# Designs tried in a protein design chat: VHH binders against Bark storage protein B (BSP). Part 28

Target 1, 288 residues: Bark storage protein B (BSP), of Populus deltoides (Eastern poplar) (Eastern cottonwood) (q09117)
Amino acid sequence: AHLRLGLVFTSDNNERALQDSGLYSPDSEDSSVDIAGRRFHSGTLNGSSIVYVKTGSHSVNMATTLQILLARFSIHGVIYFGNAGSLDKKTMVPGDVSVPQAVAFTGVCNWKKFRSEKGKLVFGDFNYPENGENLLGTVEYEKIKMFSPSEAPKEVFWLPITKSWYNAATEALKDMKLRKCYSDECLPGEPKVVFGSKSSTSDFYVRNKAYGDFLNDNFDAKTADTTSASVALTSLSNEKLFVVFQGVSNVAGETSSNSRVSYLASYNAFLAATKFINSIPTPRLACE
Short names: E, the ipSAE of ESMFold2; O, the ipSAE of OpenDDE; V2, 0.75 times the mean of E and O plus 0.25 times the DockQ between their complexes.

## First folded at step 9 (VHH)

Design v07 (from t04 with F34M S35G; framework vhh_7aqx_2; at its last look DockQ between E and O 0.03; V2 from the best seeds 0.00; counts 0 for: pae O 13.0 > 2, placed apart)
Fold by ESMFold2, look of step 9:
Structure v07 (fold): chain B 288 residues (1-288), chain A 125 residues (1-125)
Amino acid sequence: as target 1 above (288 residues)
Amino acid sequence: QVQLQESGGGLVQAGGSLRLSCTTSGFTFSDYAMGWFRQAPGEEREFVGAISSWGGRTDYADSVKGRFTISRDNAKNTFYLQMNSLKTEDTAVYYCAANPRYGYTSVNPQEYDYWGQGTQVTVSS
């Protein structure tokens, strides 16, 4: 049996980037299968053997689909690409690709009873025009319990990207040229790949500057998305290698990027994922 | 070190055909998307068409769609433009260009790092 790489993403725009590239070749005319309403595609990406799937939005859809992928296909490791918002425009701007070293759920919270013990997020500190008491009180961020075959369940917050794959990505992508233009619209500068970031995952989009700044200040998070931590948790639970590529589509608190810039973000994340995939060998089982 | 050389230009009557070639060296041809651009006197360079690094995707300017065909032979490091049903408006210097941005096609000349010297195509009435 041939081990394949799993390529996972959430959206139509992510899939369109893959399709528009022309780098994907299906194994045959009938090389896809539908499971639980998702279509799994077996083929090659620029010569590397993969199974890809569009999972649907947010962490539950990602985790469900990824667990199916890992259970039904012979997968060596998991590559995720998708869009994210920048929480720090000095580090990353739209069109850039983030390769985080760790991701965390920041939507797993204990919303404290009003006037009870203090949580980390204090809504009254964000009142406008002046700070004071706020009926929403405070929120504490919680660790999650991670299950795996090799260890007893443990409480975790930061989910580490597979170190060997992170290191391989830094080598494979260090001089990579990313796409600058879509049709007649170009990014204002040369897009770049940024390594070593931490990333926040929640089931809500972080468009708000104050909350984005809170995440950056309190967690050193440079990006926010809705899926990356679910990829990490599911991969770690199944003891699979994984890596995350985030295309920056917007900056929290700034006017949302138009659809062309959002597509460029998807495409650049896809390019980074593909370059990484082509840089690693595909293992073979003894029975070929 | 990187070399792109166009050939096959010349004079042709309207309605006729020409085939342009672009031979390349000094880079891994199969890693690059390739494009044809043209420039008439006093005009900006205009996109003609582009092909992905593996040959599976082609894009054409509306003005040439259906008349021009782009292809590549990665084994020979050569990139082609077949021009049919030529019109006097097709008169220009034609340039081949290489886009290092990992295999994708682009209409934007600023994404192409390497350019040939151009070959003249003149279409007479």
Scores: ipSAE 0.000, ipTM 0.373, lowest interface PAE 11.0, mean pLDDT 89
Fold by OpenDDE, look of step 9:
Parts: C-alpha cells; sequence; structure tokens
Structure v07 (fold): chain B 288 residues (1-288), chain A 125 residues (1-125)
C-alpha cells in the first residue's frame, strides 16, 4: 500500500475546481468519511492517491481539520491550494498562482497601549491627511511557538515551505500554462506561476491598500490569505512535507474581482497543485 | 427569477432512447453543478446523475450507468440527459436541479437549491 497525499483547501470554489477538472476519482461511492463535521474524501487525483478535505475558512478551521487528516489517514505530505490577495500588483495579479517559499502569521501581535513603546505598525503614521498620534497606538508582530516531535518548542516567525517540495514545484511547474478564461470572462493578460515570494496569513481579509503595502514593504509579503501559515505550522508540527499554492483572486485595496475571476484563480491553483502532485513520487509503506 | 424547465419527455418503447433538456434562467448557470433526479409513482425521488459546472465531471446512479449520459452547454444555459436502452423501470417524472456546492457527490435532493417542474418519461414494454 502507498501513502496518500493530503489535499486541503478552504472554500466551495476550491472544491468546485477539483470537481470540475474531472481529474478526481473517488475510490468508491462511499469513499468519504465525516469527522467532526468535516468530510474527508479518499480517491485519486489524476492517478495519484489522495485524501482531500474542505476545511472552511480561517486558520483554526484549517489547523483542526488538517490535524484530523494527519491523525486519521496515512498521509505522506500536505498540499494546499487556495485563494489569496496580492499585496504587490507589479508582481502578481488576479489569475496568477503563487508558490511561496515561506509563510507567516502576521495576525499574531502585541497590540500596545497608547503612547507606549513603539511597535512596528504605528497607526498614527497612517492618519489622513496628516500623520500624528492615534489612540489605537501601535502593534508589534510576534513570533509563534512551534512544537515538533523531534525538538524542543521554538519561536518562529517565517514558516518555510518544505525545501525539497518547493524545489520540485519550481521544476515541475516551470513554464506551466494556466487558464486565462472562464466562461465568458478572460483575464487581461496571460496568467503565470510565481515562485519565491513570501505570504502573510491572518484571520482577516486584507482589503486595505495601506496595510497591504505595509506588509509588502516591511515583510516582503506578496500575498495575503487566512490559512497558509496554518497549513505550514500544522504540517511542520507533525513533521510532514508540505507545499502551498495560492491562486491570486484580488489585489489589496482594489475592487474585488468578480466571482468568475476568483474561481479562475482557484482553478489555476488547483491545476498547479495537481501538476505538482503528479510530479512527485509516492512512498511505499514501510511494510512493503 | 430563477427558472428551470425540463423538456423532451414522452412515451417510448423499451430499448428506445430519449433526450431530456433542462433550460435555465435567473442565475449564473456556469457556476452551478446540475443534477437529474426522477420520481416514480409511490417512490421517493432518486438521484439519476450530475454534472459539474465546467462539465469535467459526471456521475450517475448505478441503475443508469452505461445507459444515460449527461452533458451541458453553458453558452445556452442548458444541460441534457441522454437516455439510451430505456427500461420500464425508468418510467418516472424527471427533474432537473441546480447545486452550487457539490457536483458528483451530491446525491441528496436536499442539497440542491433550484428545481424544475419535471417532465414525464414513460417507457412501455
Amino acid sequence: as target 1 above (288 residues)
Amino acid sequence: QVQLQESGGGLVQAGGSLRLSCTTSGFTFSDYAMGWFRQAPGEEREFVGAISSWGGRTDYADSVKGRFTISRDNAKNTFYLQMNSLKTEDTAVYYCAANPRYGYTSVNPQEYDYWGQGTQVTVSS
């Protein structure tokens, strides 16, 4: 028997992308299992054995669902695909797929008292039309404690994507052609896969341009989502390989893309994930 | 106003073929997985088959596998049920339905948002 890959995503659109592709085949009509209100699906994705689960939005749902996946199924590694917002329009636009090299919880912060020691995010610096003081004070970003079986807990900010998988993804997805059109709507340009970026994860949607720019400028974050860092932290804490594919659905500070563009982003992320999955070997169980 | 309308039903002899159509309006057709259901007299409504929003995935009840085929034309807001090798047990009112969440895994009628009025299919011996 071979180990399976875990495929995790958050939304109905992501699931729809998987379904619409025709590449997923369930093992049987009863190959799904409900655990803690989540439905886990066992089957093959273009020939590769997987278990996929829609986790719902935000970090806690992702983490708890993924932990169940890892505990209840024989999972070799974790593949995430989902949607993200671009924090740098020059680098990534809607329809593109980002494969970040690292992700961070940027929602883990110390919200400081007014007129206390200055944090990294100073709200007064963003007053309009003039900078000044702000009762909201400042926010300092903090590291998160990461647990693992093999070592003592440690404080980390950036959670790196599994290096071997990242490199494999880079190779496998080189010059990959993504979908440009969905139904009657097409992207203005040819979508592309973008490597090497960092991503910001928080339990809020980044729609504000100023904050988006702040994240980009201070952390070199090019995308923002609500779950990628949760995937990373959970995978690392279980010593599992993992990789992240983000379909860019919108640009922070701009009008939200329509539903079709958002779906196209999801679909492209799925395609990228699928291509990657098919490019990596599946290890055999130790008893074989 | 959401509308689903079935057509193409009728009387056919066993072994014959029918093609049902479901025309839709009032919603973004391409965003929905579509399903066919049927209900025979005195029986519960049962899943016949479904097609994903882009048409990449189709699934069928075991009773119709190999005989029925579902397709869709998103440009026409229409999807189809081609029924071949019809049997007397296929006699039922056939309904089309729309599901935004699940495609091939949605066998439960309760998961579908919109329904047509149904079209009668009668297969005679």
Scores: ipSAE 0.000, ipTM 0.240, lowest interface PAE 13.0, mean pLDDT 92
ESMFold2 (binder alone), look of step 9: mean pLDDT 86; pTM 0.872

## First folded at step 10 (VHH; framework vhh_7aqx_2)

Design w01 (from t04 with F34M S35G T105L; at its last look DockQ between E and O 0.65; V2 from the best seeds 0.00; counts 0 for: pae E 7.8 > 2)
Fold by OpenDDE, look of step 10:
Structure w01 (fold): chain B 288 residues (1-288), chain A 125 residues (1-125)
Amino acid sequence: as target 1 above (288 residues)
Amino acid sequence: QVQLQESGGGLVQAGGSLRLSCTTSGFTFSDYAMGWFRQAPGEEREFVGAISSWGGRTDYADSVKGRFTISRDNAKNTFYLQMNSLKTEDTAVYYCAANPRYGYLSVNPQEYDYWGQGTQVTVSS
């Protein structure tokens, strides 16, 4: 028997991309399993054996679903594709696909007492008009405890994407061409795959320019989403290989992209994920 | 070097059939979606159909849907256009093309990087 890859995503749009591609084939008519309200689909993606599941948004939904996937199926590695916002339009714009090298929970914070110890985020710095104190005070970002079978728990901020898979993705997707148009809507420029960035994850989506800029300036985060760090933490805790593909759907601080552009971003992320999946071999199980 | 070569064109009577082949070399065939285009004299080049990298999906222009079928053989680096129930309006130079956008079936000729030289198909009344 061959090990499968786990493909996880959050939204109906992501699932639509998978379905519209025509590249997925179920193992059988009854190749789906319902567990804890989630539906797990076993089949092949362009010839590669996968189990995919739509997890829903936010970190807890992703983590619990992915943990079930890893516990109940023979998964060699985890591939995530989804949508994210750009925190730096100079680096990436809607339609682009980001392959970050690391992700972090930027929603893990200590909200300080007003006029207590100073945290990294000072709300008073963002007053409008500029001046005065802010009763919201300051917020300090914290590390998260990471558990793994092979080592003692440790405090971490950045969660690195699996190095071997990141490198493999970089090679496999080098000069990859992405979709520029969907129906009658076309991106103003040629979309691209962007490597090497860091990504921010929190249980709130970042649409605020000021906070987006803050994340970019202080953490060098170029994208923000609600689930990537959850994929990373869960995968690492289970000592599984993983990689993240983010379709850029919008720019923080700007008007939301239309539905076609958003879908195009999802589709491009899916294409990138698919090409990567097809580029890596899956080990055969010696004994089952 | 990249090469795409069409074959199988010719003269056929209306209602007849032809099968075009496009043989490729110089690139990883299985990484590309492939497409057929055609151009009649005095007209713009138009989309005929396309097939995904591993043949899991096909798309056709409305004018040829139900009559034309595209397939591919990745082991032979070749893909095909089966044309049935040919009409005089199908008379054109047929081009095969390669689309690097993995798994995407584009109708836009500008999104195809490599092109064949074309093969003439003439359908007589």
Scores: ipSAE 0.040, ipTM 0.559, lowest interface PAE 2.2, mean pLDDT 93
Fold by ESMFold2, look of step 10:
Structure w01 (fold): chain B 288 residues (1-288), chain A 125 residues (1-125)
Amino acid sequence: as target 1 above (288 residues)
Amino acid sequence: QVQLQESGGGLVQAGGSLRLSCTTSGFTFSDYAMGWFRQAPGEEREFVGAISSWGGRTDYADSVKGRFTISRDNAKNTFYLQMNSLKTEDTAVYYCAANPRYGYLSVNPQEYDYWGQGTQVTVSS
């Protein structure tokens, strides 16, 4: 058994990017293990030793699968890639890759009683019908409690990306060229890697412009997805290094009508993750 | 500064063979995927084949599969196209091109940053 990097993602489209690349080599014909219905693959990605797994959608599937990965395999650190929506088209557009510094659960809320003290998000600011009393009222965002072996449980909102790995990613990817075209369709501009963002995670997709604007204005969140904070929480609870790569597939409030651009976003996130993985030292177990 | 230079073109009868070479300078050749493209008179430039920067993956247009073979020698900064069983429809100017985009092969000429001047291949009946 070798100490490996864990590569995690949620979807068939993410797995297809890995498979289409031709960069993955399994350790053997029987180098996969099924646990709790997920298939864990041991091999190398462009020369670096990894275990990868397709986790299934959303935070619960990610956290469940990642905890299994960390408990059953010798994992040095966790690399996530997947799609996200941009909350700020001035900073990121479809095809770009976001490497956030921090992620947070923004779907953990106290939905307050109608006509009580206002929380942070007030639904009455946008209403159907436009006139009349909006009974939805307001929600207040809540912190979550993080458990770990080395500290007492603490309430957290922002879950920081591992500083050493974030810094390594900024160095490795600073001049990276990303894929611009799929088949006969090309992005209108040169796709880029954007560092330093904050990212929102919730179980619902953020396709509503007004809510996307609220997340950006209130939290300085530049992207939204359904999984990244669960990667962060699980990794931090297990005291493992981690990093997140998000391929921008859409802009909140704009219709995403093109499966080619969505795949390209997955592929660019995969390329960024692979470049990062190949740039860091492969750990070795002492018994090897 | 960056230069790509094709050679080995010429006149050949149908069923014959040619070997094209692309010599490169002014960039780190091993960081780039390489491609061959061709352009017949009055036509758009079309993809012939490509090879990854590490040499382990190749891709070919359907019209040339089984007849053309791409290879590279990173120690010599050189990229090759072996053309066998040539047909009159293979007549074109052949260009080599360099693609800096990490981790994939592209059929799309918009993804190639550097281009050679081209070499004429003429296949006669």
Scores: ipSAE 0.017, ipTM 0.564, lowest interface PAE 7.8, mean pLDDT 88
ESMFold2 (binder alone), look of step 10: mean pLDDT 85; pTM 0.873

Design w02 (from v01 with F34M S35G T105L; at its last look DockQ between E and O 0.01; V2 from the best seeds 0.00; counts 0 for: pae E 9.2 > 2, placed apart)
Fold by ESMFold2, look of step 10:
Structure w02 (fold): chain B 288 residues (1-288), chain A 125 residues (1-125)
Amino acid sequence: as target 1 above (288 residues)
Amino acid sequence: QVQLQESGGGLVQAGGSLRLSCTTSGFTFSDYAMGWFRQAPGEEREFVGAISWSGGRTDYADSVKGRFTISRDNAKNTFYLQMNSLKTEDTAVYYCAANPRYGYLSVNPQEYDYWGQGTQVTVSS
């Protein structure tokens, strides 16, 4: 057996991009196995040996599935692709691909003063103009503990992408031409790959412009999704190389998502991931 | 500096065969997927078929499947269209085009960077 690359993504649109490409060839034997209700596929992506899996949405599904992948298969490193929202349309618009250098959980918070109905939060009911107080109070972002084999658990906020793989991606993907059109609809400009960003991960979608601006201003986050930090945490915890490719499907505060643009975002993230995979050397388990 | 030049067009009887060539220069041919398009007067440019940079994958429009074959010779920087069982509705200007987009064969003309000037194919009854 030889070491493979792990290709992980969350959605049917992500899987459809892989399938529509025609670049994937299943192994002749043992090409798939079902574990915990998910199907793990073994084969080649344009000649590179991979195992891929569709995990389901959000960080818990990703972390659970990725841990199974790393425990049950011989994986050299992890490649994630999926959709994200732009927090700064000056740097990224729908169709672009973001390759972040670091990701963080921004949904782990301490809510200091909270007054709300069970199951319902109506912010206006808690905003008292007199003295400007807001009875909902404030949240404070918290670090989380990261567990790994090589050291004691430690508090972490920023989860860095593997430096060697980030650098390899910047070389392999510079000047990359991405998909512009789906059927009769085309993006208004040429989509591009953007490097060096930081990314926000939370279990809630960031559709609110003001909150998106806060994340951008205070964390220098250029994208937000629901998944990327879980890939980073799980990979770092297992001491595996990893890299993240985010296809921009929308901009926070804008009502812009349609199914064709969302699919183009998935496809462009897939193209970036595939080109990266094909650019890195394949490790050997035995003499060949 | 970049050049794509079609050749091999002309007049042919219905049911006949014709082979088009597209010679290229000024770019790294093996990095590009290649496509054939055609356009009749007053009509939109129509996808005919495409081939991957290595030649290992091809796609064809339904209207030409089984009659047309696309191939490439990366050593000669040349791309071919073999047209068999020609019909009068195949009459058009045929264009070769180069697509740098990694990972798929496009049917959309907007995704091709370089275009030839076209060669006329006329199929008579």
Scores: ipSAE 0.011, ipTM 0.534, lowest interface PAE 9.2, mean pLDDT 87
Fold by OpenDDE, look of step 10:
Structure w02 (fold): chain B 288 residues (1-288), chain A 125 residues (1-125)
Amino acid sequence: as target 1 above (288 residues)
Amino acid sequence: QVQLQESGGGLVQAGGSLRLSCTTSGFTFSDYAMGWFRQAPGEEREFVGAISWSGGRTDYADSVKGRFTISRDNAKNTFYLQMNSLKTEDTAVYYCAANPRYGYLSVNPQEYDYWGQGTQVTVSS
């Protein structure tokens, strides 16, 4: 018997992508288990043994669900695929798939008293008109405490994707062709896989251009979502290998993409994840 | 198609004034910070000044501070460079440029996506 990979995602569209692919096969008709209101599905993805679960959006849902997955199932590593917004349209656009090298909780902050210590985000800098002070003051970003079995707790900002898996993904997905069209909707250009970026995670989705630019400028974040950092933190806390695939669904500050483009992004992320999954060997349970 | 077109350049005596205009089309003007750059013969293109999307913020090169003023009219998809107290060293081709980071006043020309063809400004002694 081989160890399974955990496949986690958040939305119905992500699940639809998995289902529509025809690549998933359940182990049996009753190969799902309900735990704490989540449904865990055991089967194979194009021949690779997986357990997948739809977690719902936001960091707490992802973290609690993923922790259950890791605690109750023999999981070798964690693969996340989902959707994100681009914070830099020069780097990636809707339909592209981002494989970030690191993710961070940019929602972990100290909201400062007005006219107290100055934080990195100064609301007054974003006034309209662009003058004067802002009673919202400033926000300072903070590190998060990370726990792991092998190390003392430590404060961290960036959560790196597993280096070996990142490199493996880079190799496996080199020159990968993504889908350009879904139904009657086609992307204006050829979608691509983008490596090496950093991603922002918070419990709010970033659609505001000003804040998107701020994140890009100050943290070099190229994408923003609501769950990737939670995947990273949970995986690292359990000393599990993990990798993140983000289908770019929109650009911060721009009109939202139509539903077909959004789905295409999800599907491309899923394809990337699947290709990666099929490229890595899984150890036997006896070797654990 | 994106278009930026400079106008208002020409020959002027030192101490004189010129007002350059940049008219734009093919993109949402109000979503872009705009910048002026200039390039003298044999020199690198240099930052002159920039203005945020709303016009609420401006930044200038030290060499032009106090003499040049940038403004914009979003209703007309046009922004301007008022040049006063012109000097011979201000002689250059002046370019307008658009930055999609509308709140960021970059001094780096590489940050700008769209460029005009330029207009010649010559200041004689």
Scores: ipSAE 0.026, ipTM 0.410, lowest interface PAE 5.0, mean pLDDT 92
ESMFold2 (binder alone), look of step 10: mean pLDDT 85; pTM 0.877

Design w03 (from v01 with T105L; at its last look DockQ between E and O 0.02; V2 from the best seeds 0.00; counts 0 for: pae O 13.5 > 2, placed apart)
Fold by ESMFold2, look of step 10:
Structure w03 (fold): chain B 288 residues (1-288), chain A 125 residues (1-125)
Amino acid sequence: as target 1 above (288 residues)
Amino acid sequence: QVQLQESGGGLVQAGGSLRLSCTTSGFTFSDYAFSWFRQAPGEEREFVGAISWSGGRTDYADSVKGRFTISRDNAKNTFYLQMNSLKTEDTAVYYCAANPRYGYLSVNPQEYDYWGQGTQVTVSS
C-alpha cells in the first residue's frame, strides 16, 4: 500500500493525449477497477505513481468521480488537466497552458426578477440597438458554501489552488518548452506556460466575446472552462492538495481552433501536468 | 554558449558501416532529447531518428529502421548514430539536433532549438 497522485481529466481527447504519449505504464496487477461506471487506472506516469480516471464532461461528472477517487483510493493530491478558452489573447493563445492561482464558479447565478434590484450582469448593457427594454434583465453571481472537516462552512467565491503546489509548479515549469506541432501543422509561435491567472468555470462554454470580456473585466478571469472549479471545491472539501493545468484551445469570440490545435492544447496541458508530477517528491505511506 | 558538433562522416562503400558522433556543450545534456536529421541535395531535411533524454525510448524513420541505431553517453555529453548496411540513398548531410521539449520524441525540425553544422556521408556503389 502506498500513497498515489490522482490525475483527473474529462474527455476522450484528454485521454488520447495520455495514451499517445507512451509515458503511462499500468501496474503489473490490479491495474484498473470500475467504480460507478468509470474506470480507475493505477500505474506510473513517466516513473511517478498515479491513479488516473476519465470523468466525463462538466462539473457534476468531475465532482462525482473525484469524490469517489478520494474516498476509495489513497491519494496524496489531485492533478487536473483539460482544455479551456482564453478570455485575454494578450495573455495567452491556443497552445499555451494556464496554471491558475484561483478558480471560481461563475455559472452559479441568481437570475433577478424583472424590475427588481440589479445584478452584476446586466444584459441590456450589451444590447444593440439601444432602444427597447431588455426583458432578460440581470443576473447576480452567487457564492457557494464550502464544507470541510477543519472549519465551519463558509461562503466562498474564489477557490484557491494549493499554494505549495502552485509555487512548486512555477519553479518546475518556468521556461518549459511545449509541443508546437501535430503532423505537418505547427502553432504560429512558441507555446508557453502562463502562471498567476484566475479562471472561470460554468456549465456552458464561453464562446461569446462580450461575455468573455465581461468575465475578464469584472472577475479578472483569463480563462474559462467547465470543470476546474469542481476540482477545486472537491479537493478543498477533502483537504487534499491540488493543481489545475488548462490547455488553451480557443479564444472567446474568435474563430474556433481546428481539431489539431485543440489536440495540441490537450497534449500541452498533459505535458505540463506530467512535468509537475515528476518534479514533486514521491508520496510516502500515511496512516489513513 | 551552446554547441553541437558532428563527426564521423565520410565516403563509404554500399553495404558498409559508419558511426556518427555529436558532441555537445553549453547545456545540461541529460535534460534533452536528441535527433539526427539528413538532407540530400534538392530535398528537404528529413528525420532519421531520435532518442529520449533517458535513452529509454527511440524512434526511427521507416527508411532506416533495422539498419541505424541511435544511442547516448551522458558521461561524455555525446550521442551517436550507428549506420549499418548503408545504401546509396543514405547519401546526405547529417545533422544532429537537441530538443528541450519535455516528454516526447519529435519528428518536426521546427521543435529543435539547437543544431550542428552537418557532416557529409557519401555512399558509393
Scores: ipSAE 0.011, ipTM 0.497, lowest interface PAE 9.3, mean pLDDT 88
Fold by OpenDDE, look of step 10:
Structure w03 (fold): chain B 288 residues (1-288), chain A 125 residues (1-125)
Amino acid sequence: as target 1 above (288 residues)
Amino acid sequence: QVQLQESGGGLVQAGGSLRLSCTTSGFTFSDYAFSWFRQAPGEEREFVGAISWSGGRTDYADSVKGRFTISRDNAKNTFYLQMNSLKTEDTAVYYCAANPRYGYLSVNPQEYDYWGQGTQVTVSS
């Protein structure tokens, strides 16, 4: 028997992308398992053995669901695909797929007392018009404690994607053509896969331009979502390989992209994930 | 401010027809897909149908497929639900919705950000 890959995503629309592709085949009619209100599906994605689960949005749902996946199924590695906002329109636009090299919880903060210690984010710097102080004061970003079986707990900010898988992804997807159209819905330009970026994760979605720019300028974050760092932290804590594919659905500070663009982004992220999955062999388990 | 407003609801006999309208403001109409939902008393809100930004694709619930048609008029910032061959089971408050999250046409109401207030449709036997 081959080890399975875990495929995780958040929304019904992500699941629809998977279903619409026609590439997923369940192992059997009863190949789903319900655990803690989540439904885990066992099957093949274009011939590769997977278990996929829709986790719901935000960090805790992702972490809890993914931990169950890893605890209850024989998973070799974790693949995430989902949606994110661009924090740098020059780097990537809606419809593109980002493969970040690292992700961070940018929502882990110490909200400082007004007129006390100065944090990195100073709300007064963002007054409109630009003047005076802001009672919201300042916020300092904090590291999170990361646990793993092989190491003592440590404080970390950036969570790196598995190096071997990242490299494999860059190789496998370097010439990948993404979908420009879905049905009669088309992107204005040719979408692309973007490598090497860093991503911001928080329990709030970033649509504010000022904060988006702040994240980009201070952390070199090019995308923002609500779950990628949770995938990373959970995978690392279980010493599992993982990779992240983000379909860019919108640009921070701009009006929401139309639904076709959002879906195409999701679909392209799924395609990227699938192509990657098919590029990596899964080892056989000797005792099964 | 984003606004969606339903109109066209009312009382109709079984076998009859109604046309609902959803007029929108506060956002670029042509950039969005739209959906209709309905909720009967004591029931959960259910998906009725959706239309893509271009109008080139539509999806419908099985219960209304072949009877209901969704269309849109970008010039009027309005989309429609044409309901033919109405049944008593179609009695509900009908809601229009916009801005599905991370998708094309979602059947999950939780993934829509903008909603109308609803319009009552009553189909009598």
Scores: ipSAE 0.000, ipTM 0.226, lowest interface PAE 13.5, mean pLDDT 90
ESMFold2 (binder alone), look of step 10: mean pLDDT 83; pTM 0.848

